# Ledger of designs, part 17: VHH binders against q9c0h5r722to879

Target 1, 158 residues: q9c0h5r722to879
Amino acid sequence: WSSESIKKPMIVTSDRHVKKEACELFKLIQMYMGDRRAKADPLHVALEVATKGWSVQGLRDELYIQLCRQTTENFRLESLARGWELMAICLAFFPPTPKFHSYLEGYIYRHMDPVNDTKGVAISTYAKYCYHKLQKAALTGAKKGLKKPNVEEIRHAK
Key: E = the ipSAE of ESMFold2; O = the ipSAE of OpenDDE; V2 = 0.75 times the mean of E and O plus 0.25 times the DockQ between their complexes.

## First folded at step 9 (VHH; framework vhh_lunsekimig_d3)

Design f3 (at its last look DockQ between E and O 0.24; V2 from the best seeds 0.00; counts 0 for: pae O 9.6 > 2)
Fold by ESMFold2, look of step 9:
Structure f3 (fold): chain B 158 residues (1-158), chain A 120 residues (1-120)
Amino acid sequence: as target 1 above (158 residues)
Amino acid sequence: EVQLVESGGGVVQPGGSLRLSCAASGFTFSSYWLYWYRQAAGIERELIAVIYSGGRTYYVDSVKGRFTISRDNSENTMYLQMNSLRAEDTGLYYCARFPEESDYGAFDIWGQGTLVTVSS
C-alpha cells in the first residue's frame, strides 16, 4: 500500500493513453479508499473507476494490479475494506485479461483464508464474493452494450 | 460424506489445561487445511487457530503461546492443546475444514462443538 502518487503504470506499456490513464486511475482508487481527498462522494468515484476499466480495455489488468497493491500491507482498516469493495465492483463489469486471470485468482483465493479477518475487516467475505464475480466475469466477458456503467449498477455491484 | 466431531471439552479452573479433539471422516484428511473456532455467549464464532496441510500453523494473538494445534493424519484427527486457560476462553469450540471451491458461499464444514468452561 502507498499514500503517494505514481508516475508510471505498474504494467510496462507503450500505449500512451494507457500510461496516462493508469496514473489517473491510481488517484481515483486512492480517493475511493479514503487515502486521497475527493470532492465527489465514493459512489461516483467508484463509477469513474469502473467506467475507465470498462471503456479502456488496456487498463483492466493495471486496475486490478493497483487494487492488489493497495490491499496488500494496508494497515488502514477502512481503506482496506474499501479496496476490496472496489475490486468486487469492478469485477461486475469486466474481467482481467486471460494472461492476468490466474494471478488475480490466486491473489483472491489466498485472501479467502479466514486468517485474513484479523481485527474487524471481513476480508475473506470480500474475497469469496470477488472470487465468484471473477469466475462469472471470465465466463461472460465485459458487460456488453454501448452504455457506460451507471450509478444504479454500481450500487448493485457492491 | 464429510463429518467433523469435536470432543474433549469440560470444566476447568483458571490456569488449567484441556485437550480438544476433532475426528474427521469422508475426505482425504491430510490434504486439507483445518481450523479451530470458538464462540462465547452472545458473540459470533471467532477463528483461533489453523493448521495447514504442510504442517504450518497460525494462532490469533489471544491464544499464542497457550494453545497448540496439531494433526494426526493416521487417525484423521486434529487436536487443540489448551494451556493456561482463562475465563475469557470459555465457549463452544468448533473444528472446521477449508471450504472447497464448489462450496464457496454455501457452507463451512463443522460440527456441534464441544463446551469449554473456565471458572473457579
Scores: ipSAE 0.098, ipTM 0.562, lowest interface PAE 5.7, mean pLDDT 82
Fold by OpenDDE, look of step 9:
Structure f3 (fold): chain B 158 residues (1-158), chain A 120 residues (1-120)
Amino acid sequence: as target 1 above (158 residues)
Amino acid sequence: EVQLVESGGGVVQPGGSLRLSCAASGFTFSSYWLYWYRQAAGIERELIAVIYSGGRTYYVDSVKGRFTISRDNSENTMYLQMNSLRAEDTGLYYCARFPEESDYGAFDIWGQGTLVTVSS
């Protein structure tokens, strides 16, 4: 977890668009998690995050690794919960790439044990949910069609 | 009524084997992921094995290679074959059903548990 912004993508990429969007994405994640002042309500912030990941395939792994970062050693319980919630939301719309799947799966799986729970936050519950969502997403792929994620879908996903 | 009932626990010597059963009722068994947990005295409950509706399995490192989770959908029963048992495997063993997606992964049903004691 970091309270600071990232200056470059966490994942090595040559994609200039991904490089540009990665920092903004991280800020949005921080906004949703409550670690940064939000310019919109959490629902709309989540929509923006989900839309970015949905529309830009190259940003998906970056998105998920950023969420992994923000849910690791996060002492802010509300922030932590929201981070996992956001992960679940994103998984409702798109999986990571096959290359990154095993990493994310392992990360989530390790948090499914109640030993990882902290006072006031049942991380294991979130992780189990995310695990299920990940597996489903891996099978079905990203949301199909030309219609972007909408607020109702976000609401349903969390 | 949704119900899970564990059985098969008992006392066994180190290196021995046990087979636990989890009998399910009141729901479409084949549609759910199922889990085995255990709880040693004075220690929090820990996840040890998972089986998907499709039969894929996962294990924590401490039981990998020794324990086998399986299911018989025709009998609505999940199993845990435990081999090469160790003293540290002693505890109450629980089965759990993964809830629907709307429940945010919170297990909505647990069994009462079956006691496994590994001692010389």
Scores: ipSAE 0.007, ipTM 0.276, lowest interface PAE 9.6, mean pLDDT 88
ESMFold2 (binder alone), look of step 9: mean pLDDT 83; pTM 0.824

Design f4 (at its last look DockQ between E and O 0.08; V2 from the best seeds 0.00; counts 0 for: pae O 12.0 > 2, placed apart)
Fold by OpenDDE, look of step 9:
Structure f4 (fold): chain B 158 residues (1-158), chain A 120 residues (1-120)
Amino acid sequence: as target 1 above (158 residues)
Amino acid sequence: EVQLVESGGGVVQPGGSLRLSCAASGFTFSSYWLYWYRQAAGIERELIAVIYSGGRTYYVDSVKGRFTISRDNSENTMYLQMNSLRAEDTGLYYCARFPEESDEGAFDIWGQGTLVTVSS
């Protein structure tokens, strides 16, 4: 977990668009988690995050690794819970790439152990849910069609 | 009606073994992940084992190597084989179904629990 912004993508990429969007994405994640002043309602922030990951395939792994970062050694319980919630939301719309799948799967899997739970935050419950979402997303792929994610879908994905 | 019913609990000496059962009804058993939880006196309920619809299993460290979760989809029954039981394994054991997505959110379905007492 970091309170600071990232200055470059966490995952090595040559894609200039991904490089540009990665830092903004991290800020949005921080906004949703409550670690940064939000520019909009959390629901809309989540929508923006989900939309970015949905529309830009090259940003998906970056998105998920950023979420992993923000849910690791995060002692802000509300922030931590919201980070996992955001992961679940994103998984409802798109999986990571096959290359990154095993990493994310392993990360989520390890957090299914109740030893990771803290007072007031059942991380293991979030992890179980995310694991299920990940497996489903891996099978079905990203949301299909021309219509981008909407607020109602975000609400339902929580 | 969706229902889970645990059985097989009892009193056993340290080092002993028990086999718990969870009988399921009212839903497509084979499609769901299933869980074993336990709750010791004065302690919050804790996850101890998971079996996926595909048969993959997961255990918490405290029961690894001692407990085995399994399922028989033809009988709509999940099992927990418990070997090398310890005093700290004492508690109410619950089976649960992984929640489904609904308009009301995602919730686990729980059984009533079966009591396991490990004492000399």
Scores: ipSAE 0.000, ipTM 0.261, lowest interface PAE 12.0, mean pLDDT 88
Fold by ESMFold2, look of step 9:
Structure f4 (fold): chain B 158 residues (1-158), chain A 120 residues (1-120)
Amino acid sequence: as target 1 above (158 residues)
Amino acid sequence: EVQLVESGGGVVQPGGSLRLSCAASGFTFSSYWLYWYRQAAGIERELIAVIYSGGRTYYVDSVKGRFTISRDNSENTMYLQMNSLRAEDTGLYYCARFPEESDEGAFDIWGQGTLVTVSS
């Protein structure tokens, strides 16, 4: 976990759109988690994150890696809980790429260990939920159609 | 069918020792993470110890230094060695396994528990 901005993506890429978007994505993740000030309410921040990942396929793995980073060794309880919430929200709209599926699956799986709950946050419950959503997303693929995610879909995904 | 059967409970004096066993069947024992929980009267089950497939262990603060979790993969059995027992350790002790992917929630694989009573 980091309270600081990032200057380059965590995944090496030659896609200039992905590079620019990765830095902005990290700010949005920090804003949703309460680690960065936001003018928009959390629901609309989550909407922007989910919309970016849904719309820009090259960002999906970067998004999940950033969430893994921000939920690892995160001692801010509310921030930690919100990070897992955001992961669950995004998994309602798009899976990671096949090459990153095993990594994310393994990350979520080891957090399903109830030992994590003794820290005052029910991480195993969030992780179990994310695990189910990852499996469903892998089977169904990304949200179909031309319409971007909307607020009601975000509310239901939460 | 996956089964876990707890045994070894009994009555013991404060400061005494007891070893619990959890006999497992129906799954590849060596590949799973295993847990001990306990439940005092009127309280929800609480996690007390974990042993991972690689042999690393975790203990909640209230039992650290007093309890030792172990496993014998050749006998498909997990153990909980309980030393320096206190009255507050009284309760039903359950073993559990890390849930399968198809499980919705908490550990579905429990036995009836084995009762540990610490009394003078």
Scores: ipSAE 0.036, ipTM 0.523, lowest interface PAE 6.6, mean pLDDT 82
ESMFold2 (binder alone), look of step 9: mean pLDDT 82; pTM 0.813

Design f5 (at its last look DockQ between E and O 0.04; V2 from the best seeds 0.00; counts 0 for: pae E 14.0 > 2, placed apart)
Fold by OpenDDE, look of step 9:
Structure f5 (fold): chain B 158 residues (1-158), chain A 120 residues (1-120)
Amino acid sequence: as target 1 above (158 residues)
Amino acid sequence: EVQLVESGGGVVQPGGSLRLSCAASGFTFSSYDLYWYRQAAGIERELIAVIYSGGRTYYVDSVKGRFTISRDNSENTMYLQMNSLRAEDTGLYYCARLPEYTDWSAFDIWGQGTLVTVSS
């Protein structure tokens, strides 16, 4: 977990668009998690995050690794919960790339153990939910069609 | 005790067929989504098929049209019918359990795996 912004993508990429969007994405993640002042309500912030990941395949792994970062050694319980929630939301719309699947799967799986739970935050519950979503998404792929994610879908994905 | 036990693996020629079984015990079988994974030598484990508690199925592209996942809730057994087998299908096959969407108390459970070898 970091309270500071990232200056470059966490994943090595040559994609200029991904490089540009990665820092903004991280800020949005921080906004949703409550670690940064939000420009909009959490639902709309989540929509923006999900839309970015949905529309830009090259950003998906970056998105998920950023969420992993923000849910690792995060002592802010509300922030932590929201981080996992956001992960679940994103997984409802798109999986990571096959290359990154094993990493994310392993990360989530390790957090399914109740030993990871903290007072007031059942991380294991979030992780189980995310695990299920990940497995499903891996098979079904990203949301199909031309219609972007909407607020209702985000709400339902929570 | 929750347990999954895979069986049915063996050696088969390309184009051949195998049927894997996953026998479950220690939990309400019908209430769980079930998954097949496989792991080839030197390669990471990969998800290949899912059958949900409601009966819906999903497959990865590499096995679509060739593999069929099914379940018999009365026998607490999940199956994987594998047709038109290819060399690249060789690997250790695992069944796994995940809870239904509303079941937050259950954990993922893995079997020990059954070996499938496709060779001429």
Scores: ipSAE 0.000, ipTM 0.283, lowest interface PAE 10.5, mean pLDDT 87
Fold by ESMFold2, look of step 9:
Formats: C-alpha cells, sequence, structure tokens
Structure f5 (fold): chain B 158 residues (1-158), chain A 120 residues (1-120)
C-alpha cells in the first residue's frame, strides 16, 4: 500500500499513452479507496477507472497490479474494503491479459482463506467474489459492444 | 535453463494414495509461491493447492483434508501428498511458479504434467 503518487507505471512499457494513463489511474484508484481527496462521488470515480481499463487495453494488467499493490499490507480497513470492491467492479468489464491471469488468480486465491480476514474487513468474502468474476471474465472477455461503461452498469457490477 | 519437472503419477485404486514431486531448477526456489494445478480430460486446468514462500498453504474445497502440499527448499522440490483418492481426481497434474507482484519481470513456469489415474 502507498499514500503517495507514482511517477511511472509498475509494468515496464515503452507506450507513452500507457505511461501517462498509468499515473492518472493510480490517482483514481486512491480516490475510490478514500486515500486521496476526490471531487466526484465514488460511483463516478469507479466509472472513470472501469472506462479507462475497458478502452485502453494496454492498461488492464497495470490496473490490476495497482489494485494488488493497494490491497497488500493496507492497514486502513475502509480503504482495503474499497480496493477489493473496485477489483470486483473492473472484473465485470474486462479480464487481465492471459500472461497476468494466473498471477491475479493466485493473488485472489491467497486471500480466500478466512485466516487472512482483518478486524472489520472480511477479505475472504471479497476474494471469493473476485475469484468467480475473474473466471467468468476470462471466459467471456471484455465488455462487448461499442459503448463505454455507464453508471448503471457500474452500480449493477458492484 | 528454468525448469519444473513433475513425477510420481500413476494408476491407483479409489481410496489409495500417491505422492507427486515437482523438481525445480534455474531459479531461487525458496523465494517463490508454488502451485499445483490439474486438468481432467476435455476441461480446463484448475488450481488445487498453493504453498506460499512463507510456508502458508491453501487448498480448494474438493481436496481439503485429503491432499497435503509441502516443499523441501534444500532439494528444490515441491510435493503433493494425495490421500483418499477418488475417480474425480483423475487428470494431468502440473506444478507452476507464477509471476509475483514484487517482481513483475518474472515469468510463469509450468511443468509438462504427470498423469494420475484413479480407477477400479
Amino acid sequence: as target 1 above (158 residues)
Amino acid sequence: EVQLVESGGGVVQPGGSLRLSCAASGFTFSSYDLYWYRQAAGIERELIAVIYSGGRTYYVDSVKGRFTISRDNSENTMYLQMNSLRAEDTGLYYCARLPEYTDWSAFDIWGQGTLVTVSS
């Protein structure tokens, strides 16, 4: 977990568009989790995050690894819960790439054991949700169609 | 060369036991989480057990209490002790080292699989 901004993506890339978007994405994740001041309500912040991952295919693995970072050793319990919630929301719209799928699956699986539950946050319940959604997303692929995610789809995915 | 090689598969009757081995070479074995997957004929691979670098273990419900994952870091080998085997446990068993968050530049490594057949 970090309260600070990042200066470059966690995944090495030469794509300038991905580099720029990765840093902005981290700010949005922090905003949704309550670790950074947000000017918009959480539902619209989640919409922005999901839209970026849906529209910028090269950003999808970066998005999930940033979520893994922010849910690892995160002692701010409300922030931790929101991080898992955001992971579940994004998995409703797009999977990670095949090369990252096994890592994200392993990360989620490690959190499905109730011994990992912290006081006030049932991590294993969130992880079970994410596990199911990851398997479904890997089979169906990204949200289909020509239109970006909308607020009602985000609310339903929650 | 980075390798994982499974062994110990075979034919066993229902209720029997089998011990699988996964021999590793070419990387720092003790630093990685390690996984067992299985694949039944005609379906996709499924995760069955994990042993984390810190020693904690996790099992899917269908194998809890029957399978035990372990590692011997001095021999660079992971094991899967399989007890009370059922026909549904039949399949090709793979060991894997997957990329970890702390080193995204690491790549996943899979063995070639060892066949377990549980039949009367």
Scores: ipSAE 0.006, ipTM 0.143, lowest interface PAE 14.0, mean pLDDT 79
ESMFold2 (binder alone), look of step 9: mean pLDDT 82; pTM 0.811

Design f6 (at its last look DockQ between E and O 0.02; V2 from the best seeds 0.00; counts 0 for: pae E 14.0 > 2, placed apart)
Fold by ESMFold2, look of step 10:
Structure f6 (fold): chain B 158 residues (1-158), chain A 120 residues (1-120)
Amino acid sequence: as target 1 above (158 residues)
Amino acid sequence: EVQLVESGGGVVQPGGSLRLSCAASGFTFSSYWLYWYRQAAGIERELIAVIYSGGRTYYVDSVKGRFTISRDNSENTMYLQMNSLRAEDTGLYYCARLPEYSDWGAFDIWGQGTLVTVSS
């Protein structure tokens, strides 16, 4: 976990649009988690994160690795819980690529270990929800349609 | 039949040592994460230590530095070496397994426990 901005994506890319979007995405993730000041309420911040990952397929793996980074060694309990919430929300709309699927699955599975519940946050409960959503997303693919995610879908996925 | 059997409990004085064993049968031992729990009279079972299939370990703060968990995959046995024992370590010690891809939050196999009493 970091409270600082990033200057380049976690995943190396030559796509300049993806590079710029990755840095903006990290700020949005920090805003949802309460680690960066935001003017928008959390629900609309989550909507923007989910919309970016849904609409920009090249960002999906980057989004998930940023969430993994922000939920690793994060001792701010409210921030940690919100990071897992955001992962669950995004998994309702799109999976990672097949290449990243195994890495994300392993990350989530490790956090399903009851050991994590000793931190005063029910991390294993959040990880169980994310595991189910990842398995479902792998079977069904990204949410299809001509319309981006909306507020009610975000509220339901939360 | 899948079984976990604890042994090695007994009575020791404060500051003493004891080595617990958890013998496993009926499953592919090397594929499972293995846990030690303890239960003092009148309270809920508490996690003590974990050894993962790759050999990594985890300890709760109250036993870190005093207890060592290990496994021998060729003997299908997990161990808990307990040093510098204290009166609060008294209780029934259980081993348990958690499958890698199963219903989480429900250990599917527990032993019957081995009693450790630390008294002067």
Scores: ipSAE 0.006, ipTM 0.165, lowest interface PAE 14.0, mean pLDDT 78
Fold by OpenDDE, look of step 9:
Structure f6 (fold): chain B 158 residues (1-158), chain A 120 residues (1-120)
Amino acid sequence: as target 1 above (158 residues)
Amino acid sequence: EVQLVESGGGVVQPGGSLRLSCAASGFTFSSYWLYWYRQAAGIERELIAVIYSGGRTYYVDSVKGRFTISRDNSENTMYLQMNSLRAEDTGLYYCARLPEYSDWGAFDIWGQGTLVTVSS
């Protein structure tokens, strides 16, 4: 977990668009988690995050590694819970690449043990939920069609 | 030449079993996720099972508990063990590969399919 913004993508990429968007994406993640002042309500912030990941394939692995970062050694319980919630939301719309899938799966799996639960936050419950979402996404792929994610879909993905 | 070739299809009675094979050539087999699809007459192709490069497997609900996907990287072959077959399992079965850096759905190689007919 970091309170500071990132200056470059966490994943090595040659894509200039991904490089540019990665920093903004991280700020949005921080906004949703409550670690940064938000410009919009959390639902709309989540929509923006999900839309970016859905529309830009190169951002998906970056998005998930950023979420892993922000849910690791995060002592802010509300922030931590929201981070996992955001992960679940994103998994409802798109999976990571197969290359990154194993990492994410392992990360989620390790957090399914109740030993990881903290006072007031059942991380294991979130992780189990994410695990199932990841499996489903691996079978079904990203949201299909030309219609972008909407607020209602975000609400249902929580 | 990169290719996937399905085999093992045939006619079987309801409740019977069948084992399909997907033989790969021309590429590093172990680096790819592999999928089984099927297509019934008049219906869109549907995904039924996936096996990761690491060997983990997942199934759609309609085949869960009845079908088993597996792979032998030493033989460059993927398998689909089909048990308790039903009439609705009838269709052309395809295998496909997914590159590790690709987005889901970016299947770049398909087999020609093998026909499975479940009838009394």
Scores: ipSAE 0.501, ipTM 0.770, lowest interface PAE 1.0, mean pLDDT 93
ESMFold2, look of step 9: ipSAE 0.005; ipTM 0.220
ESMFold2 (binder alone), look of step 9: mean pLDDT 79; pTM 0.785
ESMFold2 (binder alone), look of step 10: mean pLDDT 79; pTM 0.787
OpenDDE, look of step 10: ipSAE 0.402; ipTM 0.732

## First folded at step 10 (VHH; framework vhh_lunsekimig_d3)

Design g1 (at its last look DockQ between E and O 0.02; V2 from the best seeds 0.00; counts 0 for: pae E 14.8 > 2, grease 26.1 > 24.2, SAP .701 > .668, placed apart)
Fold by ESMFold2, look of step 10:
Structure g1 (fold): chain B 158 residues (1-158), chain A 120 residues (1-120)
Amino acid sequence: as target 1 above (158 residues)
Amino acid sequence: EVQLVESGGGVVQPGGSLRLSCAASGFTFSSYWLYWYRQAAGIERELIAVIYSGGRTYYVDSVKGRFTISRDNSENTMYLQMNSLRAEDTGLYYCARLPEYTDWGAFDIWGQGTLVTVSS
């Protein structure tokens, strides 16, 4: 976890659009998690995150890696919970690429152990939800990719 | 070159105590979360305790108050002090290191296990 901005994506890419969007995406993730001041309410911040991942397919793996970063070694309880919540929201709309699927699955699986729970935050419960959503996204990904995210779908995915 | 080696297992009576050690090599020990798991015969490995990189600890309810996890970063060693042992604590005890987020794609590292038997 970082409270600071990033200046380059975590995944090496030559796509200039992906590079620019990765830095903006990190700010939006921080805003949703409450680690960065935001003018917009959390629901609309989540919508923007999900829309970017849905719209820019080259950004999807970067999005999930950024979420992994912000949920690792994060001692801010409400921030940690919102990070896992945002991962679950995004998994309702798009999967990672096949290459990244196994890494994200492993990350989620490692957090399904109750060991990651803290006072007031059942990280293992969140990770279990994300695991099921990841498996479901692999089964239904083509169907869900036909329409962009909207506020009603974000509310359902929470 | 990354290794975890458990030691300190043995046979103890119910109510007894035992101290397990997990010696680490080949990585920056102080930067990682470290875990103790156990596996009884016919059962999946279950988590029992964690020590986070900042020193905070977590215990599952079945061992809370009886077990104490600690680390000595100068000796690259994690410990599990096990008090008030019960028959259901019998099993093979593993230490583990899971990848930090900055080591994207790194594999989990597990020890080979040390056997703890609680019997009269």
Scores: ipSAE 0.006, ipTM 0.139, lowest interface PAE 14.8, mean pLDDT 76
Fold by OpenDDE, look of step 10:
Structure g1 (fold): chain B 158 residues (1-158), chain A 120 residues (1-120)
Amino acid sequence: as target 1 above (158 residues)
Amino acid sequence: EVQLVESGGGVVQPGGSLRLSCAASGFTFSSYWLYWYRQAAGIERELIAVIYSGGRTYYVDSVKGRFTISRDNSENTMYLQMNSLRAEDTGLYYCARLPEYTDWGAFDIWGQGTLVTVSS
């Protein structure tokens, strides 16, 4: 977890668009998690995050690694919960690449043990939910069609 | 040439078993995720199972507990063991590969399909 902004993508990429969007994406993640002042209500922030990941395939792995970062050693319980919630939301719309899948799956799986639960935050419940979402996404792929994610879909994905 | 070739289809009675094969050639087999699809008459093609490059497997609910997807990287072949077959399992079965870094829908190689008919 970091309170600071990232200065470059966390994953190695040559894609200029991904490079440009990665830092902004991280800020949005921080906004949703409550670690940064939000420019909009949380639902719309999540929509923006999900839309970026949905529309830009190269940004998906970056998105998930950023979420992993922000849910690792996060002492802010509300922030932590919201980070996992956001992960679940994103997984409802798109999986990571097969290349990154194993990492994310392992990360989620390690957090499924109730031993990780702390001070009323059931991380294991979030993780289990994410695990199933990841499984489903691996089977079905990303959201189909030309219609972008919408607020109702975000709400339903929570 | 990169290709996938399905085989093993046939006619079987309800409750019977069948094993499908998908033989791959022309690419690094072990590096790809592989999928089984099927298409019943008049119905859209549906995904039924996936096996990761690392060997992890997942299934749709309709085949879970009855079908087993597996792969032999040394033989460049993926399998689908189908047990307790039902009439609704009838259809043309396809295998497909998914590249490690790909967009949704980027199943870039498909087999020609093998027909499975479950009937009394």
Scores: ipSAE 0.453, ipTM 0.760, lowest interface PAE 1.2, mean pLDDT 93
ESMFold2 (binder alone), look of step 10: mean pLDDT 81; pTM 0.807

Design g2 (at its last look DockQ between E and O 0.01; V2 from the best seeds 0.00; counts 0 for: pae E 14.8 > 2, placed apart)
Fold by OpenDDE, look of step 10:
Structure g2 (fold): chain B 158 residues (1-158), chain A 120 residues (1-120)
Amino acid sequence: as target 1 above (158 residues)
Amino acid sequence: EVQLVESGGGVVQPGGSLRLSCAASGFTFSSYWLYWYRQAAGIERELIAVIYSGGRTYYVDSVKGRFTISRDNSENTMYLQMNSLRAEDTGLYYCARLPEYSEWGAFDIWGQGTLVTVSS
């Protein structure tokens, strides 16, 4: 977890668009998690995050690694919960690449143990939910069609 | 040449079993996720199972508990063990590969398919 902004993508990429969007994406993640002042209500922030990941394929692995970062050693319980919630939301719209899948799956799996639960935050419940979402996404792929994610879909994905 | 070739299809009675094979050639087999699809007459092709390069497997609900996907990287072959077959399992079965660095749906190689007919 970091309170600071990232200065470059966390994953190695040559894609200029991904490079440009990665830092902004991280800020949005921080906004949703409550670690940064939000420019909009949380639902719309989540929509923006999900839309970026959905529309920009090269940004998906970056998105998930950023979420992993922000849910690791996060002492802010509300922030932590919201980070996992956001992960679940994103997984409802798109999976990571197969290359990154194993990492994300392992990360989620390690957090499924109730031993990770703390001070009323059921991380294990979030993780289990994410695990199933990841599984489903691996089978079905990303949201299909030309219609972008909408607020109702975000709400349903929570 | 890079290719996938399905085999093992045939006619079987309801409740019977069948084992399909997907033989790969021309590429590093172990580096790909592999999928089984099937297409019934008049119905859109549907995904039914996936096996990761690491061996993890997942299934759609309609085949879960009855079908088993597996792979032998030493033989460059993927399998689909089908048990408790039903009439609705009838269709042309395809295998496809997905590169690890590709987005879902980027199936770049398909087999020709093998026909499975479940009938009394």
Scores: ipSAE 0.448, ipTM 0.759, lowest interface PAE 1.2, mean pLDDT 93
Fold by ESMFold2, look of step 10:
Structure g2 (fold): chain B 158 residues (1-158), chain A 120 residues (1-120)
Amino acid sequence: as target 1 above (158 residues)
Amino acid sequence: EVQLVESGGGVVQPGGSLRLSCAASGFTFSSYWLYWYRQAAGIERELIAVIYSGGRTYYVDSVKGRFTISRDNSENTMYLQMNSLRAEDTGLYYCARLPEYSEWGAFDIWGQGTLVTVSS
């Protein structure tokens, strides 16, 4: 978890567009989680996050690893809950790439144990929901990611 | 006081066109994201279009290609051009402004709505 901006992506890339978008994506994630002030409501911040991951294919794994970073050792309870919520929202629209799938699955799986729950945040419940979404995305394959995210779908995915 | 006032609603035939206006006052219009929503009888208010402060736009699938949102910052006015209207577009159309510092779902400014009726 970090309260600060990042200057370069978590995943090494030579694509300058992906590098620039990764830094902007981190700011949007912080805004959704309440760790950075935003001029837009959370639903529209989530829409922009999901749209970037959906439209910039090289950004999908970066998005998920940024979410893993922001939900690890995060002691701000509402921020932690919103981070898991955002992960579930994005998984409704697109899976990670096959090469990142097992890492994300393992991350989600180890958070399904109730030992991870803290007073006021049922991390295991969020993780179970994310696990279900990830398994559904893997099962349906290419059907996911074909439609642009919209506000009502984001509200439903939440 | 901060206000949004819609106008331009009316009765049109299917396939017709209508242009809605949203006049804004009491805030720095150019700095805000602006929204059009609609509400049909028995349905919750639904988002239909957004125009961001930089001029980029977003549309829900049901209106994409038929509706165009725009803004005129010198007139403090947002517009919705509606073409190829269908009966399902019938409803009360609202404009809205996002709060400066955002929380879930709340808009601090709504207009009164302008009624659009599409009937044969």
Scores: ipSAE 0.000, ipTM 0.125, lowest interface PAE 14.8, mean pLDDT 76
ESMFold2 (binder alone), look of step 10: mean pLDDT 80; pTM 0.790

